# Ledger of designs, part 4: VH-VL binders against Interferon-induced protein 44 (IFI44)

Target 1, 152 residues: Interferon-induced protein 44 (IFI44), of Homo sapiens (Human) (q8tcb0r1to152)
Amino acid sequence: MAVTTRLTWLHEKILQNHFGGKRLSLLYKGSVHGFRNGVLLDRCCNQGPTLTVIYSEDHIIGAYAEESYQEGKYASIILFALQDTKISEWKLGLCTPETLFCCDVTKYNSPTNFQIDGRNRKVIMDLKTMENLGLAQNCTISIQDYEVFRCE

## First folded at step 17 (VH-VL)

Design r5 (from q1 with heavy chain Y53W R99K)
Fold by ESMFold2, last read:
Structure r5 (fold): chain C 152 residues (1-152), chain A 119 residues (1-119), chain B 107 residues (1-107)
Amino acid sequence: as target 1 above (152 residues)
Amino acid sequence: QVQLQESGPGLVKPSETLSLTCTVSGFSLSSYYIHWLRQPPGKGLEWIGIIYWTGSTDYNPSLKSRVTISKDTSKSQVSLKLSSVTAADTAVYYCARDKPGWPLYFDYWGQGTLVTVSS
Amino acid sequence: EIVMTQSPPTLSLSPGERVTLSCRASQDIDDNLVWYQQKPGQAPRLLISDASNRATSIPARFSGSGSGTDYTLTISSLQPEDFAVYYCQQYTRWPLTFGQGTKVEIK
């Protein structure tokens, strides 16, 4: 009845331990608030570090932002994939939220090795990023749902 | 076409404020971010900070308490002020251009200006 | 902060020789590395981004490679115009950090 995370207690614990043992507070869930990155950013800006968790058919992937998302402002992004109980990570580095979430592509330097396209419900990755995350799939991944957590 | 040029006094006395201006041409400050960097003689480059479209900034934590970056879009200028300078602030100062997004690299740099802190 | 260490500080070489420049990060930067070239009295020039992507108009003799903490810039056949100082930069985290530079000089 209430908005609940798709993240299991086990997966939550694994992610917490990997990203500094911080409490995860749900800010956004695509299936509830709409698969629109504008809504995601509106709810998730100025929240301190955040964890974006993307649920795909056979794995969980996502992005940890070390600084608050703010309009046009760089945040250090760590990508991850969680398969069973194993986390792999790949540092995307300093990136603006608009680039990461496919917003304003004419205004921001557009080609990235990792993009979360909420509107089309897909994640776009190049093969290098996919390999470094331990994913044995093509260059697009379907978004069944995605969630953003405040990390505190 | 695209150019960045640093200007300001080459000599600054200890405890005073270092003040530099980066004048840009061939692009708009509404479309690109400007960073300030410096390189002490014989040492590596040090990033000082960035000014965003909104006028907000991020600074190197090592300098944050002493640095201010601001801009005047109508004059195509970005300013750097560094207060309470010492001899350790002697360096060549650069401004550099960044197309916002990813990856973060500087496609154009100024030629640099040497600022010496000495009595 | 991530410390970037370039080696060697100086290389003295003749045209036609192969140049290999090293850049090491104090922690994994996962290809978030840029190479610049700067000639005396000139602005730095972007050579390579994302560890291995040559910038537009950069000659094919320049290549970047490496992973994790260890990266190299290679000039396969040194030309007279390649005598310069070369810098690496990481963009994994704030603050941005650079190597000290490697000077490539005429022997």
Scores: ipSAE 0.777, ipTM 0.883, lowest interface PAE 0.9, mean pLDDT 89
Fold by ESMFold2, look of step 17:
Structure r5 (fold): chain C 152 residues (1-152), chain A 119 residues (1-119), chain B 107 residues (1-107)
Amino acid sequence: as target 1 above (152 residues)
Amino acid sequence: QVQLQESGPGLVKPSETLSLTCTVSGFSLSSYYIHWLRQPPGKGLEWIGIIYWTGSTDYNPSLKSRVTISKDTSKSQVSLKLSSVTAADTAVYYCARDKPGWPLYFDYWGQGTLVTVSS
Amino acid sequence: EIVMTQSPPTLSLSPGERVTLSCRASQDIDDNLVWYQQKPGQAPRLLISDASNRATSIPARFSGSGSGTDYTLTISSLQPEDFAVYYCQQYTRWPLTFGQGTKVEIK
């Protein structure tokens, strides 16, 4: 059976419209391919712009990369939160994929502003980022599942 | 002790290639990224480009057709070449250090080297 | 390309006065802003990152604020050693861009 997205038609439409009206093609799903950021990056590097969607208990959050993820290379990252039909965004700016996905944290400058930890199934955010995304003021959000889409 | 030092000819003729070297010490080119920037006398700063530890680069689109940044990790050196120079390329050239990740800022700069383009 | 505009071009004040410098971006940069100080004949020096985070060696009289497209560097009590040009830089996307600078002259 083919891998299907957890994204509803309505949420897909909202995200598509917000990020340039591009078609979303599923590249990775944590519950299918494994909750490991290394596997995510193996499938998602060199794919052009991508949209990472994280499903939590009360909301959908994620990150849009304007350029391909490549090892050690900066990409411009836009964070988002989708609550009901309202989308909020916060530009993280130029960031390496290893920093964003908590890979090799001893090698990279790794602030706590926004980090996706697939192994421990948590998203770590600071208070400023949560406030600007309109989220409840917790520093850790659980990952029920996460998916990455190519945007083409 | 972190240090960056730019070196190269101070005078370059129009249409020729400007060639500079940044020599680093107190840190590894495997752990930090080097950027090149320039500042025309009495004016503001312009970002030229970055070289990653993989050897790949990103360049300012305004200069991309004329610029090459390369490195020799064994010599702790990063090179800048800018072809087809004109008087508009007269500036102090800096190399600067960036700890990869986020946020992106330059924590150490070289002292800068003035390059004058004239007949 | 994100254009960074600083104002005023020059500001002349006496020691002890409060100094405010403006930096405006052509689009939202969401705190992805750095401030540098450059004294005559020297390379720029890091003052503030992420719009408001002072570098560890920088005196407390320097502070950064703002949001969206509009940012401010404040020197709460101008000292003679603060004579310099101040630059802002964005890191939201390539290319990195700088403002043209504000020269702070001590009367």
Scores: ipSAE 0.762, ipTM 0.899, lowest interface PAE 1.0, mean pLDDT 90
Fold by OpenDDE, last read:
Structure r5 (fold): chain C 152 residues (1-152), chain A 119 residues (1-119), chain B 107 residues (1-107)
Amino acid sequence: as target 1 above (152 residues)
Amino acid sequence: QVQLQESGPGLVKPSETLSLTCTVSGFSLSSYYIHWLRQPPGKGLEWIGIIYWTGSTDYNPSLKSRVTISKDTSKSQVSLKLSSVTAADTAVYYCARDKPGWPLYFDYWGQGTLVTVSS
Amino acid sequence: EIVMTQSPPTLSLSPGERVTLSCRASQDIDDNLVWYQQKPGQAPRLLISDASNRATSIPARFSGSGSGTDYTLTISSLQPEDFAVYYCQQYTRWPLTFGQGTKVEIK
C-alpha cells in the first residue's frame, strides 16, 4: 500500500502557498520508515529543497531547506510552526543536515536553538526560538511522527 | 596553538591567475572547514568561498566563474586560485577556520597576505 | 545577496565612553549575525555570534543585541585597546556578507 501523508488537505495547501507554491512529494515518513535520522538523511539527500514536517499532539512544526541535503554541507534552514491556519517562521540560517538532525554530535556542533532528535522522539528548542515561532510549550517537544517532502 | 598562514606571490599581472596557499596547524582539515576571504586596502571584507572536509566547495556567485578552492589534508594545505585577475582583485587575502555545524563564524584567521595586481 | 549596512562609518570617542554601533540587514536575518573586531595590520577577531553570544575570552564590556534587520554592538566603557574597525556578518544564507565596517577612533 502506498504511504500517505498525515497532512490534511488544508495544511498541505497552507504549506505549499507559504513556500512559493511548490509541489510537495512525500519522501520519508517516520512511522513507516523508522526514526533513525541517519537513514532519513540517506534517503532524502540530494532531493533538492525539502520540507520536514513534525507532528506533536496538536502542533505542526518543521524545517525547510533551500538546498539539497548533502553530507557535511551547509543548507539554509527555515524553521516554521503551523497553528490552525497561521504559519510562523524563524530562520535558523546556514546549518548542516547532520547538525539539524543530531546525526553525529561528536563531529558536528549541535545547535542549541533547534534540533530534531528522532532517536529519542523529541525536538529540542530554546526559549528564544520557541517564542519566535509562537509556541507555548516546554523546550522539549515529543515527536509523534515526522515526514520529509521534496519541494519542487 | 591553532594557526593559519597564507602564502604566495604578492604581485600578479593582469589576466594571470592568483594562487595562494593556506597552511594550517594545531588542527586537522578533516575536522574543520576553511574559508577564503579578501579585503581591498581600506575597504571591507568579502567572502570568496568555502571548502568542506569532503572536498566540496561553495563560492561567492560574484567570483564563482574565476575561483577554485582545493585542499590537501595530508599536507594541511588549502589552495585558492583566482583567474583573469584585474586591479579590482588587489586585496589582503585571508583564510579562516569554521567549525562544522551551527552557528557559522570564523574563530581563527590567518594574518593575511597582500596580493597586488599590477603590470 | 543580503546587504549589510553599518553606521556610522566613523565614530570618534574618548576612553570610558559608551559605544553603540549599528548593523542593518536588507532582510530579516533572525539573529544570524556575527561581530568582528579588526585592528590595523591584523586579521579580524571574533567578538559575538548568534547576535548576542559573546565569544570565549571576550571582555564583558562587549555585548550584542537586536532583532529582525537591526542589530547593535555595544561597548559599555571604551578602553584604549578597543579602538579598531568593527564588522558585522550574516550567515542566514549564501553568500556570506559583511557590513562595510565602523571605525572607532580616539577623539
Scores: ipSAE 0.938, ipTM 0.970, lowest interface PAE 0.4, mean pLDDT 95
Fold by OpenDDE, look of step 23:
Structure r5 (fold): chain C 152 residues (1-152), chain A 119 residues (1-119), chain B 107 residues (1-107)
Amino acid sequence: as target 1 above (152 residues)
Amino acid sequence: QVQLQESGPGLVKPSETLSLTCTVSGFSLSSYYIHWLRQPPGKGLEWIGIIYWTGSTDYNPSLKSRVTISKDTSKSQVSLKLSSVTAADTAVYYCARDKPGWPLYFDYWGQGTLVTVSS
Amino acid sequence: EIVMTQSPPTLSLSPGERVTLSCRASQDIDDNLVWYQQKPGQAPRLLISDASNRATSIPARFSGSGSGTDYTLTISSLQPEDFAVYYCQQYTRWPLTFGQGTKVEIK
């Protein structure tokens, strides 16, 4: 059976348009492949630009990587939040995928302002990042699912 | 104590290859990234490239065709090679440390070494 | 590449004065900005990361602020050891780029 995205047609179009009108190809889905971020990175590495979409109860947020995920290698990361039909973005800047996905906190730099913790099914972000993404300060981002797309 | 030190010839002839070595101590190249930067006399800074602990590299597009960065972790040395040099490549060359992850900044620098391109 | 522009090129001041240095990016860099100090004959020294995060051992008189494309380094009270060239650097995307520097010199 084919793995299908949780994205609606409209949300997909909004994301595509925002990030250069690229084609989205589903590479990874947490509810299917698991929520181990190391496995996610192994599967999604060297796929070119990627879009990680995180589904929460009331939020769609995520991260666009302009470069391929490669072990320990910097990629330019753009964070986004999609609320209804409005999308907000914040440039996290050059960041390693392991840092973004909380793979090894001892090996990499201090936590970013935005971290995807698949193991604990939560997104960790500071108040500044929440504000920049247009999210309420008291919002909790519990990961119901996350998907990674190749953007080509 | 964290230290970086650039070394190599201070004079290179035009069209030749500039070769420098960055020797580090107080930390492991397996845990940090090393960047090369340069600064022409009386001018600003230019980023040359980075070498990751995996040995992968990224270069400034303006120099990519002429630059090679490599490392020997066992010797705690990072090498920079810049081919086909001209007078425009005259600069103080720095190696700098970068802790992997986020944000990206250079917390420790070598003292820099002046390389003059002249016939 | 993202172009970083600093102003003014040179600032002549006396000890004790407040210093305000400007750094402008050619596009939004969302606080992905670093400030360095460089004294003659020395390598740059890290001052501020993430636009406003003061590095370890940097005196409190140094502060960074700004947003979007416009950022500022402030020295609340200029000390004799602060006369130097200051550079801003972005890390939003490759390649890393620096401003051309602002020289703070003694009046």
Scores: ipSAE 0.933, ipTM 0.968, lowest interface PAE 0.4, mean pLDDT 95
Fold by ESMFold2, look of step 18:
Order: structure tokens, then sequence, then C-alpha cells
Structure r5 (fold): chain C 152 residues (1-152), chain A 119 residues (1-119), chain B 107 residues (1-107)
């Protein structure tokens, strides 16, 4: 059955314009496919650039990957926050998907800057990352839902 | 004791293939990625490429058509081949270690080996 | 490709002096910056990662700062062993790129 996105038309337009005007095609939605990063990566690897969108009350935050996610392989990651109609970004830089999505954290060099924990439905980020994304003083943000889009 | 050592011929003729080996000890190639870099005499550093656990690679676009990086995990070795060399490829060649994940930096380097391209 | 530009190319200083080295990126790299020290005939040595995080066993006289495109390595009181070439490196995107270096020489 068809899976509907939580993105509004306005938010979709803002994200598209910010990340190169590309079409967004839904690959994964946590509330439909399960809040497990393993399922997310299985559906989202080898898809070219992707946009991960995280919904937390009226906050939208996420990550744009400029290259395909592939197991153990670096991709350039741009973090963002969308508040009202303003978008802020912070480049995480070259990062493996396992580090970003809290998979096999002890195996990889694990940053404290930004982590998406689907299992516990939390985004964990340090104070520097929150400040640079223009977010208020909570280092942990709950995930109401999250979605990943192919960007083409 | 972490160690990386580059080895190979110090002199290569123009148009031939430069071939180097990085031998590692004190750590496993199953736990770290190896990159190749080079530094022309008196000049700055240039990144050549990386080899991943799976054997896949990423290369500097400036060299991609001429470079191959491969590995033999059982021998703790990573190899660099650079084809069709010219005098511009004269440099000290380094291998360097990267703990996969984030951030990406080189915590240990080999001593480097000078390769001179001349007839 | 992100171009990294270091200045000045060379500094001639005496032990005990404070030095500030500049590294500028051609686009925002958002603290995705590493500093290395290289002495003659040796491989580079890691000093600082993520713009400001000192590596293990690096003395406190080394500090990194900056944001966006402009980054600084500071040595608060030069020691005789600090005379070397210093390089910055970005890891925002492939290919990895380095600045051309700043040589710190004894006067």
Amino acid sequence: as target 1 above (152 residues)
Amino acid sequence: QVQLQESGPGLVKPSETLSLTCTVSGFSLSSYYIHWLRQPPGKGLEWIGIIYWTGSTDYNPSLKSRVTISKDTSKSQVSLKLSSVTAADTAVYYCARDKPGWPLYFDYWGQGTLVTVSS
Amino acid sequence: EIVMTQSPPTLSLSPGERVTLSCRASQDIDDNLVWYQQKPGQAPRLLISDASNRATSIPARFSGSGSGTDYTLTISSLQPEDFAVYYCQQYTRWPLTFGQGTKVEIK
C-alpha cells in the first residue's frame, strides 16, 4: 500500500530548494517500516543522495547524504534544522552511515556531535551542534517519526 | 606498537607503473582503513585514495584514471599502483591510518618512500 | 574540491614567542579541520582534530580555533621542538585536501 509522507508541501519546497531542487522520493518511514536503523539502511543503501527528515513536535531536523549510503563507506553529511521557514545547516563531513545511525557504535569512531537512535527514538547531539543548528538547549530530541527520501 | 612501512623501487622510468606496498603491524586491517598520500619534494601533501574493508575504493579525481589501491589482509599489506608516470609523479609516498567513522584524520603515518621518475 | 590556503608561508621566530597560523577554506567546512606538524625528513604528526580537539600527548600550548572558512592554530610559547612545517586538512568532502603549509623557522 502507498506510504504517505508527513512533509507538508511548504516544507518539501524549502528542503528541495536548499538541497539542489531535486525530487524527493520516499524510501523509508519509521512509523510504517519500524523504528530500527537496520531496516532504514537496508532500504536506503545504494540509492544515491538521500535526505533523512526527523519530526519532533514542530521541529524538523535531519541529514543530507551527498553520496549513496554503503556499508562502512564514507559519505559527506550535511545536518540541517528547519524551524518555521528558516533552515540552518551544519556540515558533519565525511562519516560512515553506521556512525550516523548508531549501528555497531563500538566498532566505529563514534562522534558525540550528532547521532540518530531509531531504537530509542532519540536524536543525540552535543551542545556545539545544537547551537550551530539554532536549536534550544536540549541535547536529546525525541523522534515522533523519521523518513528517508531519495534525491534525484 | 603501531607501525606502517612503505616499500618499493625508488626509481621508476617515465611511462611505466609505480608500484608500492604498505606493510602494517600493531593493528589489524580489519579495524582500520589505509590511505595513500604523496608529497613532491618541498611541496604540500596530496591525497591519493582509500581502500575500504570490502575492497572498494575512493580516489582523488585528479589521479583516478591511473591509480589502483588493493590489499591483502592476510599479509597485512596494502598496495598502490600508479600507471603512466611522468616527472610530475616524483614524490615521497606515504600510507596513513584512519579509524573508520568520524572524524576522518590520520593518526599514524609510514616514514614515507621517495620515488623518483627519471629516464 | 575545497581549496585550503595557509598563511603566512614562513615565519622566523624565537623560542618563547606566541605564534598564530592561519588556514582558510574556499567554502564553509564547519570545523571539519585537522592540523598536522611535520619536521624535516619525517611524516606528519597529528596535532588537532575537529578544529580544536588536541590529540593524545599534544602539549597544551597548542590550541585550535575558528569557524566557517577561517581557522587558526596557536602556539602560546614556542619551544625549540616546535620549529616545523604545519599543515591543515579538511574532511568535509572528497577529495581530502591540505593547505600548502606554514614553515615556522628559528630566527
Scores: ipSAE 0.798, ipTM 0.905, lowest interface PAE 0.9, mean pLDDT 90

